# Ledger of designs, part 2: VH-VL binders against p58978

Target 1, 218 residues: p58978
Amino acid sequence: MTNTEIFNKLTNAIVTQDIAGCAKLTQEALDAGISPLDIITKGLSPGMKIIGDKFEAAEIFLPQIMMSGKAMSSAMEILTPELEKTKVEGEEGTGLAITFVAEGDIHDIGHRLVTTMLGANGFDILDLGVDVLNETVIEEAAKRKGQKIILVGSALMTTSMLGQKDLMDRLREENLRDSVKCMFGGAPVSDKWIDEIGADATAENAAEAAKVALNVMK
Short names: E, the ipSAE of ESMFold2; O, the ipSAE of OpenDDE; V2, 0.75 times the mean of E and O plus 0.25 times the DockQ between their complexes.

## First folded at step 2 (VH-VL)

Design al7 (framework fv_alirocumab; at its last look DockQ between E and O 0.11; V2 from the best seeds 0.00; counts 0 for: pae E 16.5 > 2, placed apart)
Fold by ESMFold2, look of step 3:
Structure al7 (fold): chain C 218 residues (1-218), chain A 123 residues (1-123), chain B 113 residues (1-113)
Amino acid sequence: as target 1 above (218 residues)
Amino acid sequence: EVQLVESGGGLVQPGGSLRLSCAASGFTFSSYAMNWVRQAPGKGLDWVSTISGSGGSTNYADSVKGRFIISRDSSKHTLYLQMNSLRAEDTAVYYCAKVGYYDSSGYRLFDYWGRGTLVTVSS
Amino acid sequence: DIVMTQSPDSLAVSLGERATINCKSSQSVLYSSNNKNYLGWYQQKPGQPPNLLIYWASTRESGVPDRFSGSGSGTDFTLTISSLQAEDVAVYYCQQYYSTPYTFGQGTKLEIK
């Protein structure tokens, strides 16, 4: 079958919460010679984006998006070893990515993928998880002042975006703003919002996030 | 005070059609997914259908898929269930139910239910 | 579909005594990232719609008396009424809201002995 058909089947497996089918299709795609990155960016990530967009628009419920996340995790268990074979090593470290989902937000849609993609692209990872207090992010950044750090925060809900502004304000108050790069993502986050809060970047999806983060850290 | 009031039930013959309404008040109607749940006489609860707050996403129990159509009218704060090709096994009290408040920690289940409206499918 | 199975089907308990109702799901309803069980309990008195008692397996809805408690995780859940009152005569349902279709247990009829 064609690569396009495989990608469409992967997307559908995510959207329909077909956990076992998603894992099988992922392995089939690898066996067919499709790169792990193409499997993610052309098959799996579009499915997660569809589900995330529908959840943000209140078109589906939290349990459905969580089950799509399980399907994605099943595929990533297969793909992570393959991605690590392609890991790029630099003469100097790429830096530390501190990844988190905003305070008051427990939606880890794409968070695990973003973290995995950053690691696969050479970043050291400190994954703080979900529902992370801004104070925790500040404390971890302060402990590592002088290191090459990017803060990578995500939000699914618009109320979680206000915490991004608060985090930027606190970074300035603690004299840490210039010590870190700050990248925020999530369906409601825009370039205009990034400029407004004084952050460094955003990305349209989890797969793009690694490329944007590398560019920001240059 | 959240209130949900169903109407439109009654007696219909097999193969007939009926439209149920649920008038909603006391909350921001468009922000919440709404559901129909039914209960046949002497039986347990049976989920029928869900519609998102925007109306863009719907889901149905297999037993009613293709026959029932859930919809909502934001301006009238009203939930609807169009029931076509009715069968004897569709006989039940039909409840509308509101999905509970949700935040990043999760959401409450069906926190408010209407009084129900009886649909009887019989010759 | 996640099948919800309650036991017993009916239960007779003396006033002031403990009533215990069990609910088992065919698949886990625990979301590990937030550690929440998407499981609720309803009380339905004769001629009335269901009333939500418990959500997230163990959190009482506002206005629900302290004698009602929920416990369990994953696939096995329990509703306990610590000291049965006359007004507790009802049918009790568990429900999962982990994924559609949102399935209910078959119900447990609670009576006074």
Scores: ipSAE 0.000, ipTM 0.440, lowest interface PAE 16.5, mean pLDDT 82
Fold by ESMFold2-Fast, scan of step 2:
Structure al7 (fold): chain C 218 residues (1-218), chain A 123 residues (1-123), chain B 113 residues (1-113)
Amino acid sequence: as target 1 above (218 residues)
Amino acid sequence: EVQLVESGGGLVQPGGSLRLSCAASGFTFSSYAMNWVRQAPGKGLDWVSTISGSGGSTNYADSVKGRFIISRDSSKHTLYLQMNSLRAEDTAVYYCAKVGYYDSSGYRLFDYWGRGTLVTVSS
Amino acid sequence: DIVMTQSPDSLAVSLGERATINCKSSQSVLYSSNNKNYLGWYQQKPGQPPNLLIYWASTRESGVPDRFSGSGSGTDFTLTISSLQAEDVAVYYCQQYYSTPYTFGQGTKLEIK
């Protein structure tokens, strides 16, 4: 099979909620010498984007999105060890990434991907998990004032985009904004939004997240 | 500040066509699903159509399916509703509405609405 | 389609008193896996578009006064307005977003007695 054929089949496995097929195709892609990064960015992530777009337009509902999430998760179970092997050796002192996510299953998968890629690229990780309150993020940052820290939110907060703005406002109010870098992601997050709230960056996908974070932290 | 401004409403005869526009500002337009919701004079709210942020997916109420086409132009920050084969029962104020936000538990209800534009279908 | 039915169709309540509006869905809008009710409430004042008050049955939208509260689960929901104010005169609509087509209740007209 050509790489394009494999990528299209992976995308379709996500879209059609084919958990077993997604895992099998992921292994076949690795066996064919395709990089873990290409499998994610060219095969799996496009499928998640399609399924998310369909859900947003109400063409599909929560059960389908959950099943697509399981298909993605089965692929990531195979890909995570391979991503760790492709780790770029960072210099000591790359920094600490404090990762967190708002409520949501699709965002959980994106969060895990971003966290894995950051760790693989030399970041120390403090993963706060899901449904994280802004207060918790502020407290963890405050405990570590003087360290190289990037706050990485992989989804919208429970109060929508206003939650990300609230976090930025609170960082300024508590005189912590200058002590951290902030990178936010999630389907509705754009460069324009990042500029509006005064955060530091966003990344188009998990694969680029580590590269963007490294650039922000230099 | 989020603003949605509808235009294109007016008087049209049965069987005619009309195109509504909704100019959006104050948010990242392409990141949010957009909707049309109508309200006949003295009646309740009636969902018409939705379009995803990318424009790749659409959905319609059965009463308008095959006659109405929802679309968007991200470069102009504008939502459209092309209304064909109009009927007297399509007479309503048409509201442009933005989803509150997208998440995996379902996208939220409509957090911002335009002023509405009146469409009157009569002979 | 999920049919949304509100009661009463209209009510008059004195200033400072409690107003209660009910909404019933023809099938459950509770999704057991996330334990969320896909139901919201809107306020529409004469000549204005609707304004979102409540989502997830009981979560108040930002900027909405504390006197507004939502409750209920499954098929039976209530919007409560404590200490009614003059500016609360409006038609109130419930909406389900569990499945398409998205459907609204017929509306409840709230007036000052």
Scores: ipSAE 0.005, ipTM 0.483, lowest interface PAE 12.3, mean pLDDT 82
Fold by OpenDDE, look of step 3:
Structure al7 (fold): chain C 218 residues (1-218), chain A 123 residues (1-123), chain B 113 residues (1-113)
Amino acid sequence: as target 1 above (218 residues)
Amino acid sequence: EVQLVESGGGLVQPGGSLRLSCAASGFTFSSYAMNWVRQAPGKGLDWVSTISGSGGSTNYADSVKGRFIISRDSSKHTLYLQMNSLRAEDTAVYYCAKVGYYDSSGYRLFDYWGRGTLVTVSS
Amino acid sequence: DIVMTQSPDSLAVSLGERATINCKSSQSVLYSSNNKNYLGWYQQKPGQPPNLLIYWASTRESGVPDRFSGSGSGTDFTLTISSLQAEDVAVYYCQQYYSTPYTFGQGTKLEIK
């Protein structure tokens, strides 16, 4: 099979909620010499995007999304060890990425991917998980004042996105804003939003997030 | 302020075609699914179609499947409804409606509506 | 398809009095995972588009007067106007957004007695 065929099959496995197939194809892709990053960006992520679109259009509902998420997770279990092996010894000084999903939001697939990609690109990772209070983020930032830190927040819901604004306001209030870089992602997040709330950057996907983070931290 | 403005309605013969437009402003257009809902004269509301924010996915009522096509242009902040093979029963005011709320389960309601555009299918 | 049935079809209420509109769904619109009822209420005045009043069966939309309230769960829902005002003359619709196709009640015409 060509790489393209493999990617298409991976995409389809996500879209059709074929958990077992997704894992198998992921392994096959690795065995074929395809990079973990390509597997994710060219195969798995496109599938999740399709699922997201279908969800918005009410073609599918939560159960299907959850199953697709499981398929994705299954693949990531295979890919994560491989990604860690390819860890480019980040240039001494990449910094600490504090990753989290906003309060009220439990969607962790994108968050996990971003976290993994950041780690693979040399960042130290502090993963705060999902449904994270802004207070928790602020506390962690405060504890590490003086360190090179980037906050990486994910939000899939509009309500969660609003929490980002609050976080930024509170960072300013606590005199931490200048001590940290702030990046936010998620479907509802736009460049305009980033500008509005005074954050530093956004990214459309996990791969881009890593690149953007590196640039922001320079 | 969110604004939705429909256009393109008019009189058309059975079997004819018509294209409706909805100009959207006051929100990040590409971030929200959009809908068409119609209302026959003196009748209730009837959901017609939904399109995802990216435009990658569409959904239709059975009554219009295969005849209507929902689409959107992000660069123009415009929603479209191409209506083909029109029937008398398609006569209605057509509203564009914005999805207002998403939750973790993906369920949504319509928080903003346009003023509508009248489509009359008659011989 | 989930069928929504409102009652009554029309209602005349005196100014200042309570108006009650019922809506019944053919199947439950309560989602077990989050315990939310995927039901909304709209107000449509003559010559105007529908205006969202209530969502999640009982949550009032921003800007909606407090005299409007929604209640119910599962298959039976009620919209209540505690003290009818002249500007409340309209057709009211319930809607389920639990599943596609999204469906509306047939509407209840509310008039002043």
Scores: ipSAE 0.286, ipTM 0.711, lowest interface PAE 1.2, mean pLDDT 90
ESMFold2 (binder alone), look of step 3: mean pLDDT 92; pTM 0.933

Design al8 (framework fv_alirocumab)
Fold by ESMFold2-Fast, scan of step 2:
Structure al8 (fold): chain C 218 residues (1-218), chain A 122 residues (1-122), chain B 113 residues (1-113)
Amino acid sequence: as target 1 above (218 residues)
Amino acid sequence: EVQLVESGGGLVQPGGSLRLSCAASGFTFSSYAMNWVRQAPGKGLDWVSTISGSGGSTNYADSVKGRFIISRDSSKHTLYLQMNSLRAEDTAVYYCAKDLSGRFYYYGMDVWGRGTLVTVSS
Amino acid sequence: DIVMTQSPDSLAVSLGERATINCKSSQSVLYSSNNKNYLGWYQQKPGQPPNLLIYWASTRESGVPDRFSGSGSGTDFTLTISSLQAEDVAVYYCQQYYSTPYTFGQGTKLEIK
């Protein structure tokens, strides 16, 4: 099987919610010498993009996207240890990434992928998990005033996305805005939204998130 | 600066084909859904088609379904509309428009090109 | 398909006065899960492409003057211009993006009295 064929099969496994097939194909790709990053960016992420497009177009519903998420999660359990074995590409003083999913949102697959990619690229990680209150994020940032910090939040729904604006407003009110960088992601997050709330960046996908984060931390 | 420039419009006979292009600059092209919207002379706006940032999802107005094909080339930062089996009713200025949202999310079109005129007539 | 109907078809308002344009959808464009109305307003001046004024029924696009406001929910929406200026002469369109095909209203032509 060519690398292109393996990537296409991985993409199809995500789209068709083939949990067992996705895990098997991921292991076969690793055994074939394909890098963990290429498996994610060229095989798995394209499938999540397709299923996400279908979900927002109302062509599929919550149970189907959850099953595709389970297929992705199955692959990430295999890939995360391999990715963590890679050499740190960023400087040792890259900074701290505080990662979280917005209050009211329990979707963790994209969050885990972003967190893993940041760690692989030289960030120290403080992962707050899912359904995280803005006050918790503010408190953790305030405890570490003077450190290089980037707040990395994600939201999969427009209702949880509104929490990102609230977080930015609170950072300004607490006089912490200038002390941190802010990068937000998730399907409803756009460059226009980032500009409107006064955050620093967004990224198209988890693999690009690390590169964007490195750029905003300079 | 964000810019969209349409081209490819012109006079074509009924039953003919035409391909429109829209050159995008000043933004991360692959991060945004793109749209084609048309306007017949003296008439209102008529949505034609949309394509997601990845190109994985496309939607069409019922009047053009099966005849028109929307596509994109992210490496060239260009949006296309292949128009087949053209009818007199397809005569309009065709605008390309960038969705305000990101790649997968649709909530309005914030940047529009100047339009390109398509005339279907014998 | 969701049909969008605007009223009036044309409107003449004196400079400095309030202009009100209505838009009705044939079915609700409110998505209960996120509590958002998938409704936008566009302005098209003669010889120009459309400009986005409002999205999410009431959120003003960056750079749009404060005199423009959107209101309403579900099936009944209003665009208000609180104090008409000369540059506001245009055709105004509502658009739903709740489901494909995305549909526009027929347009309301706004003129100075």
Scores: ipSAE 0.000, ipTM 0.415, lowest interface PAE 18.5, mean pLDDT 81

Design al9 (framework fv_alirocumab)
Fold by ESMFold2-Fast, scan of step 2:
Parts: structure tokens; C-alpha cells; sequence
Structure al9 (fold): chain C 218 residues (1-218), chain A 119 residues (1-119), chain B 113 residues (1-113)
């Protein structure tokens, strides 16, 4: 099979929620000598974009996204050890994404998709979940000073969005700001807000979040 | 060691133009909002302008809007203030100041550069 | 615009005595969502640039002696020097950073009696 055919089959496995097929195709791609990053960016990530687009268009709903996420996770379990084999701790590689939903906010749907897309695009993931205190985020970043880190927060309410500014304030006060990148998303989050609080990026939806994060980490 | 060094001040006639520079060193320049604050002889502090990390967001005091332009060059670690249509009331020492958090409180200031607008 | 008014314009205090400088804003600089007052204090000695003393109304900048303290909330703020030293002779300014344009008080000149 050509690399293009393998990529197309991986994309279809994500779109059709074929968990077992996705894992099998991922292993076959590795066995064929395809790089872990190419498997993610050319095969798996396009599938998640299609699923994300369908969700935004209300053509599919949460159960389908969850199953596509499981297919992606099965592939990432195979790819993660290979990425680690080539990774130089603290110096190169894609980096660590610390993902969280702001304190007071329990909205899980977008967060799960963003976390899955980041993992699919070569990030190591530390998922702190929902309703996360800024203190917790700061502590996890401080423990890993010297590593390539992007903090990825989401907020679906204006009240929880204001917590993003407080997080940026604390990173600066504790001399951690220049050691991390920061990307925030959610319906009230705009490019103007990101520039105002001094974060690095935002993304319109979960499907583009990984591409934006990769660009920020370049 | 954080250092901010202003230059470009001098004597100009009303209606003239002048460009101020602030050379930054000892910190990651591209990670901070930067500000210009002025002080007329014997008077108090007067905030002039601020610029975001990327240069994508700027704000100005009403007295200078439309006349002054703040800009930055991250590769040269330099902040600028282009002053056009200068008036006698623009006479002041101009300070470059670093915003610790966004454009908020200013933790480091330069020595200042004097701009005198007179005929 | 938020107008910042300091009182007094000038103050003479004996060495070792308490100095108190007040600052009033024309509208609240307390942001209810994060419970922070967007208010700072600066010290300016003759011929020198300003130095940050206090931010968030009551947080002392690193390296600033503990005799300096800030208090207040909303529209009324105070800078206190508990035991005046000779090196404290300066003009003191409050500043709001709640909204643009960011504005300073007119300054309070502190002298030794």
C-alpha cells in the first residue's frame, strides 16, 4: 500500500469510529517505516478535522465524537513510545500540553476534542480535567520548568474566561511566563482578548487547535 | 540586569516631528507590554501610550491620539514613539517603562529623554 | 476617564514618624470578578525615574522595605510609611490601571521636618 493509501485509511478509521482498525493501521504504518509525526499529521489529524467539522455542522453528536476520540487514543498509545524514543527531554520534540477547563466551568465537550487533537498531533498530554484551579495549573508548570510546555485552557463563560487573565498574571509574577506557551479557547475568547492578556494564541475550534499549537511551539 | 535606555529627545519647533527610541536589555523583550510615560518640568506623571507583546494592540492618551505612534521591533529589542504635529504642551521628559503584567504597573523605567517644543 | 486625586499636595514628617498619603479615584478601580484593586504606588526621587512600590493596592514590590504599606479598596487608597527614613524624601504617585487612559494622581511631596 502507498503512504497516501495508508493515510486515507487512517483518516477513514477515525471518521467511521473504527477503534480496532485505527490501531491496526497505525501499527502497519509504523512497520512500513512511516514516521510517527506523518501518521498523526497526514492520517489521523485529518480524520479528527472531518469529525470536528461534522460536529460543528450538527451532523454528528457527542457519542460519535467520543468514539472517534477512542480511535485516536488507541493510535496514540501505539505512537507515544515511538515519539518518546526520538525526543530530547527539554530541548526538542513537539512538547507537553497541559490541558484544562477553567475553575467554575464544567463544559467537557470541546475540552475532550482539543485534548484528543493535541495528542493526535504529537503532543504529550497532561489532562487536568474540568473545574481546574489556576493554582493547580501553576504547580504542574513549575514542576516541569525547562520542558517545552503549552498551557491549553478553555472557558465557555465570561466569568471563567476572566480566570485566564488571572492565570497569566500569576505566571508573570512567579517568573514562569517565558518558560511556557499559552493558548486559550472558548466561545467568548477572541484574538483581541488574547493580545490584551498577553497569551500566545487562540483557535476557533478543536480541529484547528492542534495546528495553532504546533505553530506556537515552532 | 534589566536596562531601558531612551534616546532621540531634543529641541523641536511647534508642528515638528521627533522619533524616540528605547533600547531594552536584560530581559525577554518580546514577552512584555511596553509603555511611554511623560513628565512636564515640575509636574506629575502622565501616561502616553502602550503597546502589546506582538504590537497588534496599542492605546493612547486622548491628548496624543492621531499625532503619536507607538511601535516596536522585537529583533532589535527596541521600543519607538513617533511624535508628529508637536505642541508646546508636549514638552516633557519621556520615560520608557515596562509593564510587569500587560500594560499595568511599571516595574522598570529608563532614565528619560527630554523633548522641548518651543519656537 | 478616571481622575486620581492625592492628598495632601505636600507633607512634612519627622524622622521615625508615620507618614500617610491618600489617593481617591473618581470611580471604583475594584474589579469584582477577581476582587483586585487596579491601583499602584510609585516613588520618585529628585533627578531619578519613578520606582514601583506597591501594586494591586496592597502588594509590596520585591526589595521595597516593609515600612511601606498600601491599603484601601474601591475608590479610597492609602500609602503608609510607618517610620520615615531620610532616603524616603520623594514625590509619591498613585496610578490606576483599571481602564485606559491609565491615570496618575498629581503627586504628594514628602519632606523631612
Amino acid sequence: as target 1 above (218 residues)
Amino acid sequence: EVQLVESGGGLVQPGGSLRLSCAASGFTFSSYWMNWVRQAPGKGLDWVSTISYSGGSTNYADSVKGRFIISRDSSKHTLYLQMNSLRAEDTAVYYCARGRLYPYYFDYWGRGTLVTVSS
Amino acid sequence: DIVMTQSPDSLAVSLGERATINCKSSQSVLYSSNNKNYLGWYQQKPGQPPNLLIYWASTRESGVPDRFSGSGSGTDFTLTISSLQAEDVAVYYCQQYYSTPYTFGQGTKLEIK
Scores: ipSAE 0.000, ipTM 0.438, lowest interface PAE 17.8, mean pLDDT 83

Design co0 (framework fv_cosibelimab)
Fold by ESMFold2-Fast, scan of step 2:
Structure co0 (fold): chain C 218 residues (1-218), chain A 121 residues (1-121), chain B 112 residues (1-112)
Amino acid sequence: as target 1 above (218 residues)
Amino acid sequence: EVQLVQSGAEVKKPGSSVKVSCKASGGTFSSYAISWVRQAPGQGLEWMGVIIPIFGTANYAQKFQGRVTITADESTSTAYMELSSLRSEDTAVYYCARGRYYGSGSLFDYWGQGTLVTVSS
Amino acid sequence: NFMLTQPHSVSESPGKTVTISCTRSSGSIASNYVQWYQQRPGSAPTTVIYEDNQRPSGVPDRFSGSIDSSSNSASLTISGLKTEDEADYYCQSYDSSNHYVVFGGGTKLTVL
């Protein structure tokens, strides 16, 4: 079918929690010669945005977003090896991305996608996982002072997002702010929020996150 | 010192709406969340919703979806809670509370004095 | 969604120690921070414990908080009980599955 048709089907598979359909459509898109980046950016990420916006608005609850996450994970199982092939000639000096989900937030979906896209685009990855204490992030950054580091945090909930301000405050208190770049994402995170807390960047989706991170690390 | 000051008591008829204000002074208004919590006579605390002033966005407890609207005016450091379609069961003291969530903060660190809303039958 | 259950009332004599429990009905109590609020008649609540076991400036050492994962509960302990401790006490946590702030039903503490 057309690229637009398959992207719309992928988006619908995420929104309707169609795990098997999402995997089949992803493989079909790859077989049709569509790039892994386009599959993510134009098909899968739009679906995650829709479901994330509904969750933020309290129109759906954790069980629904977890099921959409399983659909996304089924697609990423197929896309990750293809993205790894793309990385073969990555530039050595890109830097280290320390990736994490904010304390109090257990949502893994967007975090895994962002982490995978950063790795595919030449970053070395230190993935701290979910429900990560700001203290842990500070400690990992402090161990590596002098390296090119970007801290990449995400939050799906407003309460978890407020922890990003605490992290920025602590980086300043520990005299580490100037030694790292900071990028935050997630449904409630906006350019206004980034400006308010004094971080370096945000991105609307995981594919944009990789592009923005590369630009920030120049 | 942070202080939250709420508007005065209201008496309303069933089916009407009420709008309560919460003015913040001291500290930074925009960098904290403002929640609304009510307490019916002799009953416990019930969370209604929250606003994050820097975004201008609000989140509501499902029980109040469609009846409650929480807004903020950063220029006056004031948050508002409007509750529509009032019933006698909505008779309660309504509190605003400032929150700093996780990391090094508590969920509610300062509370307004409360506003009594009486819905007469 | 979950509920937080507290005893309706507790009583103790001045100078003694009292403990108020807060039990989570589903999911782990340790999954989200627990705060404790004190409310005297005619007054707004004030925080006595935040983030499970931390005391705000000005709250005496007599107040302490703890988490017990095996009973799926949080506890507020007040030692050296004074008459001015007589109040309603509320525990509060957060339900990440619904974005709800969840309060316990409250415990009335009577000091003799």
Scores: ipSAE 0.000, ipTM 0.408, lowest interface PAE 17.9, mean pLDDT 81

Design co1 (framework fv_cosibelimab)
Fold by ESMFold2-Fast, scan of step 2:
Structure co1 (fold): chain C 218 residues (1-218), chain A 119 residues (1-119), chain B 112 residues (1-112)
Amino acid sequence: as target 1 above (218 residues)
Amino acid sequence: EVQLVQSGAEVKKPGSSVKVSCKASGGTFSSYAISWVRQAPGQGLEWMGVIIPIFGTANYAQKFQGRVTITADESTSTAYMELSSLRSEDTAVYYCARDRYYGFLFDYWGQGTLVTVSS
Amino acid sequence: NFMLTQPHSVSESPGKTVTISCTRSSGSIASNYVQWYQQRPGSAPTTVIYEDNQRPSGVPDRFSGSIDSSSNSASLTISGLKTEDEADYYCQSYDSSNHYVVFGGGTKLTVL
């Protein structure tokens, strides 16, 4: 089987909610010598984008996107240890990524993927988890004056996206805005929204997020 | 802090409809899904359907498709379950339940609404 | 299209450990998360275990959950059994193929 065939099967496993098949195909891809990063970016992430887009368009409903999420989680359990092995040792000056899912949002899978990709690309990680209060993010940033920091927030819901504006406003009020870089992602997040709230970046998907974050931190 | 408060008990005739409400407080209403689960006297729990309030989209168990409608009003933080063409076997306690993690993980439940269908 | 099968009743003395099983009739029990709910007479259910083995805030650590793929079952274990644990217990999972939530038939726990 070609790499393209394996990637297409992984994408279809996510879209069809094939949890066991997704795990099996992920292991087969690793056994075939495909990099963990390629499995994620070329196989799994495209599937998550397809089901996310369908959910936003009301073509599929909560049960379907949740099961696709479980398929993704099963693959990530296999891939995370492999990604940690390939992390570049001691690349100086990359910085600290403080990762979180916005208050009121509980979508863990996209957050785990972004966090793992940032770590694999040389960032030190402070993972605050899901449903994180803006106050907590601000406190963690304030403790680390003078460090090279990027705040990486995810939101799948429009309500959670509005919380990103609140976070930016609070960073300015606390005189912390210039001390950090801010990158936000999620289906409702657009370049226009980033410009409107005065954040630094967004990316189309979790895989691209690592590249964009590296560019912002240059 | 988080509470789901349901409307009061109802007595209905066969063939009529009932609409039960579930008002959420203490958390962001639009940040979670709400499921409806019923329990007939002396029986187990039976899932009826779910709504994602932020999108106004609902999904139903096949058994109830065509008879149940689940809606949400974000301005009042209230979800509704309407069951039509009532039969005596629809006599049950109806619960709303919050799915905070979108995994059908019901972390908070309403107190229940007894619906009695009798002639 | 699968069923979750629980024993109808279980009983044990205070201070002892009790285990309630929940067996999936087709497909792997591990393919979807399992939750456990406690329902006391006249009350709504409350969650004691979520995502196979996690405890909500306020639930004592004597409650634990586990998955056994070899028997295709989930288990709720309650150690240091107290009279206040007397209740009906329901397991619950999700059927991805039919897009619906599946509940077990419930187990009545009697503490004697």
Scores: ipSAE 0.006, ipTM 0.423, lowest interface PAE 11.8, mean pLDDT 81

Design co10 (framework fv_cosibelimab)
Fold by ESMFold2-Fast, scan of step 2:
Structure co10 (fold): chain C 218 residues (1-218), chain A 122 residues (1-122), chain B 112 residues (1-112)
Amino acid sequence: as target 1 above (218 residues)
Amino acid sequence: EVQLVQSGAEVKKPGSSVKVSCKASGGTFSSYAISWVRQAPGQGLEWMGVIIPIFGTANYAQKFQGRVTITADESTSTAYMELSSLRSEDTAVYYCARAPKYSSGWYYFDYWGQGTLVTVSS
Amino acid sequence: NFMLTQPHSVSESPGKTVTISCTRSSGSIASNYVQWYQQRPGSAPTTVIYEDNQRPSGVPDRFSGSIDSSSNSASLTISGLKTEDEADYYCQSYDSSNHYVVFGGGTKLTVL
């Protein structure tokens, strides 16, 4: 089977909520010598984007996206240890990534993936989890004023993205905007949105998120 | 001043559909989410769903999923709510309500339309 | 889904203070923001409190909101009561698990 065929099967396993198949295909991909990063970015993440887009369009309901999330989680249980084995040691001054999913959003798979990739690329991690109030993010940033920090917010739904504007407004009101970098990701987050809210960056997938975060923190 | 102006009262037969409009003025229409909330006579407020005009995406309360469609026309700064398969229990005042981007999400309603009475009777 | 429970009615004299409670049936009241809306007879609702305790521009400071985790409730307090305050008051929060807006049943405030 070609790598493209394996990636397409992984994508379909996510979209069809095939938990056992997703785990099996992930292990087969690793056994075939495919990098953990490629499995994620070329196979699994495209499936999560498809299911996220369907949820945004109200073509599927919460139970289906949760089941696709379980398929993704089964793959990540296999991939996370492999990613950790290849982790680059953080250079002093890489920084702290405070990771969170926007208030009103409970989709944690993309968030965990971004968090894992940031850690694998040398960031120290403070993971706040899902459905995180802007107040909580502001408090954690304020406690660490003067540290090299990037706030990394994820949203799988367009509706939860409006909270990102409120977060940016509050950072400015609290005189914290200059103390942090802000990167927002997830299927509905666009360059147009980042420009509109005055954040620093976006990335279209978890692997690119780590590269973009490193570049922003320079 | 921000204002949401809704279309006029409607009388509909069971099984038909109704489409209510909400025209926004004052401020950038696409900067805000618009929700629809209904109130049956003598009853409380019930949320139906929300549209984010800048992206054209909508989410609906489970009770109305499959019967309600919320859309927006950015060129006219107007949001619409269409409810199909009408029943007498759908008789209510329907409100549009705006969620600003400066709140913690689309569920803070900072401005409300005047309401549209929809009566469903045979 | 959780439910938000309000008293059906409260009454108080002009110049006094009244408090309207909003109790969450499951999960912490502090887990999601609470808003308060005022609805006078024949009118659309208007916001008096948002994000637990914030006042919109134009709302007098005699309106205040608070959260009490020990009773799992939010409260709207109106001091210096005026006859114009007579209205129905609704609390509102958000259910993250279902992506659903939850309204309280409403409280009729009578100012005698």
Scores: ipSAE 0.000, ipTM 0.407, lowest interface PAE 16.9, mean pLDDT 80

